# VH-VL binders against q9ybr6, part 4

Target 1, 148 residues: q9ybr6
Amino acid sequence: MSGSVLDEEAEKLMDYDYLLEKLYKKVPPKSGTSEYRIPEPQIIRIGSQTVIRNFREIAQALKRDPKLVARYLQKELATAASYEEESGQLILNVKVSRKVVNQFLQLFMKTYVRCPTCGSIDTKLLRQERAYMLKCEACGAEQPVKPI

## First folded at step 13 (VH-VL)

Design m03
Fold by ESMFold2, look of step 15:
Structure m03 (fold): chain C 148 residues (1-148), chain A 120 residues (1-120), chain B 108 residues (1-108)
Amino acid sequence: as target 1 above (148 residues)
Amino acid sequence: EVQLLEPGGGLVQPGGSLRLSCEASGFTFSYYAMSWVRQAPGKGLEWVSGITGSGGYEFYADSVKDRFTISRDSSKNTLFLQMSSLRAEDTAVYYCAKDEDIAFIYFDYWGQGTLVTVSS
Amino acid sequence: SYVLTQPPSVSVAPGQTARITCGGNNIGSKDVHWYQQKPGQAPVLVVYDNSDRPSGLPERFSGSNSGNTATLTISRVEAGDEADYYCQVWDESSDHYVFGGGTKLTVL
C-alpha cells in the first residue's frame, strides 16, 4: 500500500473531524471536559485475534474518525487492524487484553485529543502544509503532534 | 527460556556518560514493552524508564528525564539506556525488565542487573 | 507523583501468616503487583493483578486490594520466604511505574 492512499485517508479523517465538531456545536456534549470519559472497550478474544465490539462508540467519544483511531492502534500494537464499518467493530490480529487496549486509548486521548495547555477535549487535528497540528477550540492553543 | 543479560556497567565520573545494554532471548523481543529499574546500594527499587513494544512511547522517571534516553533495536534483540550528565545519585544496580505485554502492565522477567558507580 | 507506602519490616514465626501492606490513595482502583527480592538477586514476580499467582508459585502467596490498601499474604511462612517485598503499580496519571519502598520479611 502506497503513501498516497494513506495521505488521502488522513485528509478525509480531518474533514470528518470538522463535521463532527460542527454537529457538537448544535447539540453540545452534556458533560464538562474534566469528567469526560471514553466507553470501556468491549473485548472478545478469539484465538490470535482481539475484537473491540463497541469501537465506533469509542472513536465517537474520542471525537475522531474510527479509521484514524484504528490506524493508531494498528501502529501501536504492531499488528494489522480491520475496521468493519457496518458493525462498527475493530478486529486486531493480536491477542491483547482490555487493559492494553485501554492504555493505548488513554494515550491517544492525551496525545491527539486533549489540549496540553488547558485540558479541554474540544480540539481538532489539522494538517497544515506538511505537519499535523492539534488546535484547541476552547483556548486557541496550537501545537505539533507526532504523525499517526 | 526467557533471558535478559546486561553486560557492562562500570565506574564513571560525575557529569559523564555511559550506555547500558540488555540482550534479550527466548521471546519475541519486538512485541514486549521493556523497562530499566535501578536500585541504589541498600535502597529500594526505582523505575527509571520504559518503552512500548512498538517504540511509540517512551517514558522516564522525573529524576532522569532529559538526561537518560531509552531505545530498542529489534534487529539485535537489545534494549539500551543512554545515560548522560551522571550524578552520584545515579549510582545503582540497573536491571532490565520485560513487561508481560506490548504496553505497561507488570514485569514478568528481570535481568541479573549491572552496577553503575558514579564517583570522582 | 503517586506514592506507595510499605512498612519497613514485618516479622513472623515459621508456619504462621505474614501480611505485608501497600498503602496508596485509592489504590483499590489500580492493579497491584508484588515482587520478592532476596539479597544479591534480581526481583521475582510473586503476585500480579492484585491477587493472581504466576505459574509455578505456591498457593501460599495471595493478595488483595481494596480502598487505600493492598496486601500481600504469605501463609505457612517458611525460612525461604525471608526477603524484601515490593508492591508496584502503573500510574496512568503520570505514565510512570511506581514501587513501594519495600518491606523486609523476617522469619523468626
Scores: ipSAE 0.810, ipTM 0.917, lowest interface PAE 0.8, mean pLDDT 89
Fold by ESMFold2, look of step 13:
Structure m03 (fold): chain C 148 residues (1-148), chain A 120 residues (1-120), chain B 108 residues (1-108)
Amino acid sequence: as target 1 above (148 residues)
Amino acid sequence: EVQLLEPGGGLVQPGGSLRLSCEASGFTFSYYAMSWVRQAPGKGLEWVSGITGSGGYEFYADSVKDRFTISRDSSKNTLFLQMSSLRAEDTAVYYCAKDEDIAFIYFDYWGQGTLVTVSS
Amino acid sequence: SYVLTQPPSVSVAPGQTARITCGGNNIGSKDVHWYQQKPGQAPVLVVYDNSDRPSGLPERFSGSNSGNTATLTISRVEAGDEADYYCQVWDESSDHYVFGGGTKLTVL
């Protein structure tokens, strides 16, 4: 169900991101484009583990906190994940190919970043009570999304 | 060692429902993505639906969206396809297919297939 | 949705080389997989990731993929190679697997 340190930290960060977004609403969002691309994962193998060396850069391209994206991958890959803040690397306790990681990152983009109405990636993910909302800053559309 | 068994299909009237199952053995079922692929008599292969190993994503071909539901039960090592609002064009052999990883890459193993016939 | 186009049939004499094409827009940017299906049987994988051979498959099976065409090549064709062959990709844009229409290989 729950109880991992990573899960609890991700929940708090989603709440903090909501509050920070309210405080910084005065800055106009940069124009989003449907042609945005995620950096390719730089993967190395360490025994039975997979390390994504450029994970911080990937999370930045997804416009989301790295710990939230890490929690997503932990769930979808059914494995423990550990994000190292200092190095910006993600450690996954499973052997997984670049293609698998890319596929789930693309699905993260489609599910939690890209507006289903206009295709813009200029969006915010907001946690409200028992629901998560994807709000598009380009067209104003709002969609509920399943919690991570 | 890997086996996928689709024990039954059947004859169903148009508008009817049928649930297919696929029993898996010889691998860690809960890790691998799984799909249903169908083949109408004398026709080619058509992917129907797929589900990731974790069950976090389910995808459907446009021809079956909103009529079919894929699901998995790791406690039974079983993949399911719930088919509703069946049409004559759904008549096919339905194959269970195992992906090589937790996501959608390619199928390394297939079941023997089971025939579903939709006719009046 | 993404479309893969295969010739309906290819005929080849025993001992010769068969080439089965799979056409698609920018298919060279995708990983193409090939399946063999004999009458009354389930498909079996014969090539994956454009050019890789599953364990137990003869080296006579090979593949290539560039531009808008992927090709399955079967050298020194035997009567036992007579089957339908399907190419396949995962299309990330639609989140669908896509199969080609299939090619019947006839060994004369």
Scores: ipSAE 0.811, ipTM 0.917, lowest interface PAE 0.9, mean pLDDT 89
Fold by OpenDDE, look of step 13:
Structure m03 (fold): chain C 148 residues (1-148), chain A 120 residues (1-120), chain B 108 residues (1-108)
Amino acid sequence: as target 1 above (148 residues)
Amino acid sequence: EVQLLEPGGGLVQPGGSLRLSCEASGFTFSYYAMSWVRQAPGKGLEWVSGITGSGGYEFYADSVKDRFTISRDSSKNTLFLQMSSLRAEDTAVYYCAKDEDIAFIYFDYWGQGTLVTVSS
Amino acid sequence: SYVLTQPPSVSVAPGQTARITCGGNNIGSKDVHWYQQKPGQAPVLVVYDNSDRPSGLPERFSGSNSGNTATLTISRVEAGDEADYYCQVWDESSDHYVFGGGTKLTVL
């Protein structure tokens, strides 16, 4: 009678290992964290203002509405921002360095674009009443994020 | 003149909590990121935590993650570090450091530091 | 994690030139900043953005950064330059400030 219990446990362990292997096979290989790089901001300074000339391109690379990204920068830089739809430029009512702009754009990507689970940039930002939800189209993961 | 005053240091038992404060003056507080940097006795500088000017982002060293909380009150021009679950290895002089910009670039001003001793 | 490597100590005679190195992987692509710390005092910024000098610092302090090594150079070293020196960067990958281990400069 002792042999049957050991066999059942061995079968259960084999089943668990098999299930684990199947689960690992179904987990798409972590697409190598390809360092998704957004374009470098092209900045010009005019008086007390900073203009990002290629802002539309940056927003496109981020796969987000330029107005949303503009709102984000406005909040983080504590300044007024104006997106020009015709030119695709963003005008910031502050003198800011390329370094600072880049840092916040990278943070935007990490927070509002990149899936924290699988690292995919194929994500959607869904607005909910009190929060935003980042939904990954690659792995299906959903993550609440701070509202912009 | 930029001034950073750091009260709140002291002796605390392991597992205890302590809140550090840094009162800032001489600059527009909300326009600059702030950080805490610590230095254990006879050791080098270690960044602990940072917060952007707007307070939108907080970052922590792995050594203090989930134990420490950085915050700021713009109305009081004050930076805080709430420390919990303190360990002996947390013993250090804690410096308040002003960043050069609203984001994390470099520290242009430092406080004089406050000693935190974690000992039974 | 990104790591900055400094020699533990450098010794120079008065009037000579001290060079303190800071090694890091592709550090030349980063902005390196340097701090001086005298015993019992808070750190003080001495070089920023690789080679820029804060107002009030003597011209004897300079910085360079290329390849895998940043260097703080102190010309015509004085006894008052005896201190610990730290290099520092912001690591965008980990979102951390990173300091070197520090270098003790001794003026002989």
Scores: ipSAE 0.864, ipTM 0.938, lowest interface PAE 0.6, mean pLDDT 92
Fold by OpenDDE, look of step 15:
Structure m03 (fold): chain C 148 residues (1-148), chain A 120 residues (1-120), chain B 108 residues (1-108)
Amino acid sequence: as target 1 above (148 residues)
Amino acid sequence: EVQLLEPGGGLVQPGGSLRLSCEASGFTFSYYAMSWVRQAPGKGLEWVSGITGSGGYEFYADSVKDRFTISRDSSKNTLFLQMSSLRAEDTAVYYCAKDEDIAFIYFDYWGQGTLVTVSS
Amino acid sequence: SYVLTQPPSVSVAPGQTARITCGGNNIGSKDVHWYQQKPGQAPVLVVYDNSDRPSGLPERFSGSNSGNTATLTISRVEAGDEADYYCQVWDESSDHYVFGGGTKLTVL
């Protein structure tokens, strides 16, 4: 009678391994996160101001409202920012390098656009009273993010 | 003239905590990212942690993640590194480093460093 | 994690040219910075953005970066150039500063 319990445990272990294999197979191979690249900012410096000429295009690539991205940059750069709806340009009241702008845009993408669960950029940012929620349209994951 | 003063080093037991400070002067503190870089005795430079000028982003080396906390007080022009759960491997001279910009580009100024020794 | 590789040591006679290399995967697409550290002192920036030199540094210090190798070149080496040299990059993928292992330059 002792042989049957060992066989049941072995069957349960086999079932667990099988279930694990099935779970791993159902996890879509991390599709080579094709590094979604946002356009490089086209910057012009005018006096003490920096103008991002293609800011609308950048915001579109980020799939976010230009005003939201502008607010983000304003906060991170500790400066005033003005988005021009007609031209699609962003005016920053600070002299800033292309490198710095790129870094913050990349950080924006990582924080407010890319799904931390599946890596998808098909996400929505939902504003809540004291926080933002990043919702992934690909995997359904929801993550709280720091308010902008 | 840019100055970075780093008081607060010392001897700590394993598992202990220590808070480093870096007092900055000679530049607009909030406009520049700041970092801590350490150097173990006879070893190379290792980046520990960095914080953007606004304080909006903090980054940590994997070796110190969840144990160290970087922060800054703009009213005092002071950078901090709160170290907890200290290990013997954390023994090093800790440098405060000023970044060239508000984000992470390169370090144009360094403090003289403060020695942290973790030993029983 | 992104890794920078430096030779542990380079030796050069006075008046000769020292070349210190920093290897990294596609490092030519990054901005490489170099620091000099003398014994008992803090590091000092000697080259930034691959080839730019801070004010006050001798023209003997220069930098280049292409492919998988960045190079710090010190021409007409002097005894005072004996130091450890570190290359550095910012890795945007991991959001880390990365240093090379350092190279000890000995002036013979």
Scores: ipSAE 0.879, ipTM 0.942, lowest interface PAE 0.5, mean pLDDT 93
Fold by OpenDDE, look of step 14:
Structure m03 (fold): chain C 148 residues (1-148), chain A 120 residues (1-120), chain B 108 residues (1-108)
Amino acid sequence: as target 1 above (148 residues)
Amino acid sequence: EVQLLEPGGGLVQPGGSLRLSCEASGFTFSYYAMSWVRQAPGKGLEWVSGITGSGGYEFYADSVKDRFTISRDSSKNTLFLQMSSLRAEDTAVYYCAKDEDIAFIYFDYWGQGTLVTVSS
Amino acid sequence: SYVLTQPPSVSVAPGQTARITCGGNNIGSKDVHWYQQKPGQAPVLVVYDNSDRPSGLPERFSGSNSGNTATLTISRVEAGDEADYYCQVWDESSDHYVFGGGTKLTVL
C-alpha cells in the first residue's frame, strides 16, 4: 500500500500542527492585559524639577526597593534622581510628564517585576555580576534582564 | 532647527541585508525617543521600530521582529536600522521620526525618508 | 492588536469644514495624534494630545477625542489642505505605535 508522498507530508504537517497546538497550550496566553495596576504617579512640577509625591507607594506596588526604582528612572530619563526617605517622594532633575513617568513605570513592571512565563508579580530580582535575574516565585522561571 | 537626514536606502535582493542611518541635529539626541516608520508605495504609514532616548528599550512591529534591529549612537547623534532577511513586502520609504519626549508619545519631526526596494 | 479605523476618503468643497474620524476601542481614553502627508512629502504633525496644535499650524486645524472616536476637524478648507491624514496612538498593551489607515482629503 504505497501511501503517496503527499499523504506522508500531510501526516507530518498534521503532527507538526498538533505539536504546535500542544506547545501553545502550555504557554500561558501572554495576556498583555495584566489586571495588576500600579498607582498613578502624583506629580508636582517645581521649576525644572519633577516630584513624584507617592513614589514610595508606587515602589511598594512594584514590590521593589524605592532606590532601585529610582535608579531605573534616573537611567531611563537620563537625569539625576533623589529619593527622600522621610517623605517617600522622588525628585527628578528634569521636567517630565505624568504620561512619560507612567510609561516607564509600566515598562519597569513588565521588565523587572512581572514573570514573562506565568504573568505573576511574585518575583525576585537577583543581582548578578553582569546582569539581573528575574526569578518567579510562582512558577520558578528565571530570566535574565538588563542591569539597572 | 531640527534636522533628520536618512541616507542608506537602495535596492537589495530578497534575503539580503541593509543598514539605514538617520543623522539627527538641532536637538539633544539622547533626550528623545526615535522611531522608524515606513510606507509602502501607495500605502499607509506603518511603525517599524522604536528606541527610547537612553536606548534602554527597543520595540519592534511584529512584521519585522527578529529581522530588524534598531540602535542609536549618541556620540554621533545617529539612529540605525539594521535590516536582515529582507522581503519584497519590506519595500517602502523608511522615515526616521523624532519623538516629542524620551518615551513614546508622538512624532514631532520626520525625516524626508529613504526608499528601500527589495526585488530580485 | 489595537486597531485604528479611518475612512479611506473624505471630500469637501473649499471653505467648508472637513471632519476626519479615527475609530478605536475606547480611544477616548488615549491620546490621539494626527499627521498630514502631502504627495511626495514626509508626514507633518498637525494635532497632538487629542486637541493641541503645533506652533505654526493654522487655527483651522482642531482635534477632539471621546468615546470610540477621535476627530480631526479642518475648518475653512483650502486647496492646500488636500492630503492624506493619519491618526496615531501609542498602545501600552502591545508597546506599539499604531497608525490609522489614513484618509485622503479631497478638496473639490
Scores: ipSAE 0.834, ipTM 0.921, lowest interface PAE 0.7, mean pLDDT 92

Design m03
Fold by ESMFold2, look of step 16:
Structure m03 (fold): chain C 148 residues (1-148), chain A 120 residues (1-120), chain B 108 residues (1-108)
Amino acid sequence: as target 1 above (148 residues)
Amino acid sequence: EVQLLEPGGGLVQPGGSLRLSCEASGFTFSYYAMSWVRQAPGKGLEWVSGITGSGGYEFYADSVKDRFTISRDSSKNTLFLQMSSLRAEDTAVYYCAKDEDIAFIYFDYWGQGTLVTVSS
Amino acid sequence: SYVLTQPPSVSVAPGQTARITCGGNNIGSKDVHWYQQKPGQAPVLVVYDNSDRPSGLPERFSGSNSGNTATLTISRVEAGDEADYYCQVWDESSDHYVFGGGTKLTVL
């Protein structure tokens, strides 16, 4: 089939372009604090509890499972945390300010999301036996991180 | 009444080591972030190191990184600063400072400070 | 590293208003805190979160922060206000607290 050879080259080029466009869609904005912003926590405090109403959106911006981010906050705030799947809200059994929550979310970004080599947030956390590995999908760098 | 007492301090030779302690009372020690701040004679305030309430993060000024280690022991209500490879420029009054929350916001209480002199 | 710049000294007459500045790039986006230190004493918080006053502090102490300048304002200055004053921020990029160099307030 003579047409199949030319069609095969054309399809390879289109697949190559597709993969390149997929990679470029995953590439985060260039390094700059304003382009790597997570949503501002929308919180209310009721008695001894703090509710983060937009927690799902925050976890989505961090490209991490909301339950993982909730476990991190539970650890760093030394309190119980309950993630409500239906509402996308996080309930913390501690009274904390927006500033405190923001500070720990920025530290989560630096520790578990941002590649220390190239600054990209296009990364994955890999569980390998008893260790966590942060793998950058933009530059390929890998490094261990402390477990959550 | 919040109190922060720094009983440690003293004279040490260059290259030596010293551990500072800060004994806390009058508040729930295990919740609050804590810091060490120093002041060389006749100079301004310099933040040295801080630790979150949970102990999950420790941060250091560039001038002391890899030479000083901050730690806390909630069972003893005590903050520590392990100082190693001491230099003459580390001579200062060292203050223990309590943050107003579990993270780094501002200091609402300070100890009275203890003098560390690094001299041969 | 983030830098806070303060004038080394400010002099005012009793009863007048003292203004102590703290300069920093885009400091208006940060929360600025102010400490008073008298000779031989530990610092004491006098303003936090740019403009808030701790319980028990005189209402004469106030603060503002916009653009590249935060300001501590002490109205009806008294001799007892003579002290060194330091501004402070938490710098998120370095994960450091930063102090200004301090300003000596003299009441003449």
Scores: ipSAE 0.799, ipTM 0.913, lowest interface PAE 0.9, mean pLDDT 88

## First folded at step 15 (VH-VL)

Design w03
Fold by OpenDDE, look of step 15:
Structure w03 (fold): chain C 148 residues (1-148), chain A 120 residues (1-120), chain B 108 residues (1-108)
Amino acid sequence: as target 1 above (148 residues)
Amino acid sequence: EVQLLEPGGGLVQPGGSLRLSCEASGFTFRYYAMSWVRQAPGKGLEWVSGITGSGGYEFYADSVKDRFTISRDSSKNTLFLQMSSLRAEDTAVYYCAKDEDIAFIYFDYWGQGTLVTVSS
Amino acid sequence: SYVLTQPPSVSVAPGQTARITCEGNNIGSKDVHWYQQKPGQAPVLVVYDNSDRPSGLPERFSGSNSGNTATLTISRVEAGDEADYYCQVWDESSDHYVFGGGTKLTVL
């Protein structure tokens, strides 16, 4: 009678591995080249400030609230940021290069937009009490992400 | 003047752990990304790990992923590299490197390096 | 993983021009940086952003980058230029710094 339970567990494990293999086969190879590109930031420098002129468009491409993206940049750049709703511009209280801004925007996309499981950008960011949850609408995966 | 001091090297057995430190001065520490770069004896430079100025992002070379942990203490202007499960191939001079900016662009300053030897 | 390939060694006579290449797939679309390392010393930045020089570096050091090849050029080579030279890029796809294998420049 003890042999049947071990066999059932082994079958369940085999089924799990088979399911995992099938899941991995169904997951399109991480096309490393996600063709999805966010717009390049259009930056102007005014005094000690950096203005991203097309920030609204960037946020739209990221499918996230501009205020959220602004908070992210504020944190990562260790500066104050102000989003202007009328103009769609972001004002950063720091002199920063386009390269740096772009790098953080790309990191934002990787961290808070792109599904780590299937690579889809069709995701939602859900705020939880102490963390954010990235939920993929394509594959259903849920991943905790560092709070912004 | 920018200074990067790396006192934490030494001899460690395989499987052991070691924590490297890099004390930074001469610049606003929190506004610059920092990295560890190592060089095995007679070999080339290998990037090991990097951390953004704010500490928001940490990246690791595949060779050290899950074994090494980079961190920084802005209050002490200090960069750390916690190394665990050390292997003979981890033997190298480890350099602390300052990035030109808060993100990963290029290294404008390097420490003198500290030797880590992993040997039985 | 992104790979940078350098020749292991380059030899040049004093006063001549040394060219050290760094090959990478579509490296021309990246910003390439170069470091000089003398024996027993830490690396020093000599060229950044393909062709810019840090303050204090002689004009003899220059860089270019196009297609699949970046080049560090050292004109009027001096004995003091003998060192290892490394090219470097940031690979955004993998979020890694990538170094070339290094080139030993020998001044004959």
Scores: ipSAE 0.889, ipTM 0.949, lowest interface PAE 0.5, mean pLDDT 93
Fold by ESMFold2, look of step 16:
Structure w03 (fold): chain C 148 residues (1-148), chain A 120 residues (1-120), chain B 108 residues (1-108)
Amino acid sequence: as target 1 above (148 residues)
Amino acid sequence: EVQLLEPGGGLVQPGGSLRLSCEASGFTFRYYAMSWVRQAPGKGLEWVSGITGSGGYEFYADSVKDRFTISRDSSKNTLFLQMSSLRAEDTAVYYCAKDEDIAFIYFDYWGQGTLVTVSS
Amino acid sequence: SYVLTQPPSVSVAPGQTARITCEGNNIGSKDVHWYQQKPGQAPVLVVYDNSDRPSGLPERFSGSNSGNTATLTISRVEAGDEADYYCQVWDESSDHYVFGGGTKLTVL
């Protein structure tokens, strides 16, 4: 509590990021430019809804908690979103194309994952007091980012 | 029918400011991404700025970054462009353009444009 | 910054086929859109997503995109097709829309 405020969702996210970091320590390091790709969204559109079948896999590639990515998409698509933990699917109450979903996922990567200083995706998203902070574990850069 | 109406425009001194508006009708305004595109006299089209349907992202061409601000007011179905530190090179017809989705895909409808002249 | 290059003009006789090119590095990996602009008028969409035609547009308007070249093709050209034509992409790396410089189509 020494000049910082922990949020329950940030604490959960830090635990999730820790587990992902342990997994990704097993891969060989690469050059300074990251070529990491987000899996193509597997979309089913039913009536006025869109279901992303591989959402858990997408969130894993983004190195973030699926519920955080779902909240982001809910905000940017101006619709209700429901993440089903058992299936790993995301249900969006809007009919949207794969291109639209992918554009916002790429923007999520640029805004909340990729370090703007060195380009590494080895980063953590932390809540500090009333701001979100992106901390790069590769180069040590730290900066505020807009809230989700 | 989709309509985009751009009243305003006019003559402004270099270094001055002007706010453009674009009133939308015939579609669910709050959903669609919107852009401003300009065309200097006798020249081609130049994209100026865009905003997502939610307003979560605003992007700017390098030539106008830090001088222009795009915004939207969904309660008034209106897109705005606040222009400041205007230069002679900003003289153009300014069009508002509707994207086909909440993000940046392509423009399916355009306004008729409004002339902005920056001259001493 | 991503650049699209178009020829400044193309001339075609009535009834013939006009081909307007849009050159860009690896443009074949992008979705290309085409707009028609007649003098004193706003642009109008004529092709989207490389090859798709908006509702109500004649089948005479078509598009293709591969490698470094996208092409707008107008078959059986009519005098009413005289206009400036612009290609456009959304460039994901810069988060900018980019237009080509425009091509003036003249029907002689």
Scores: ipSAE 0.814, ipTM 0.919, lowest interface PAE 0.8, mean pLDDT 89

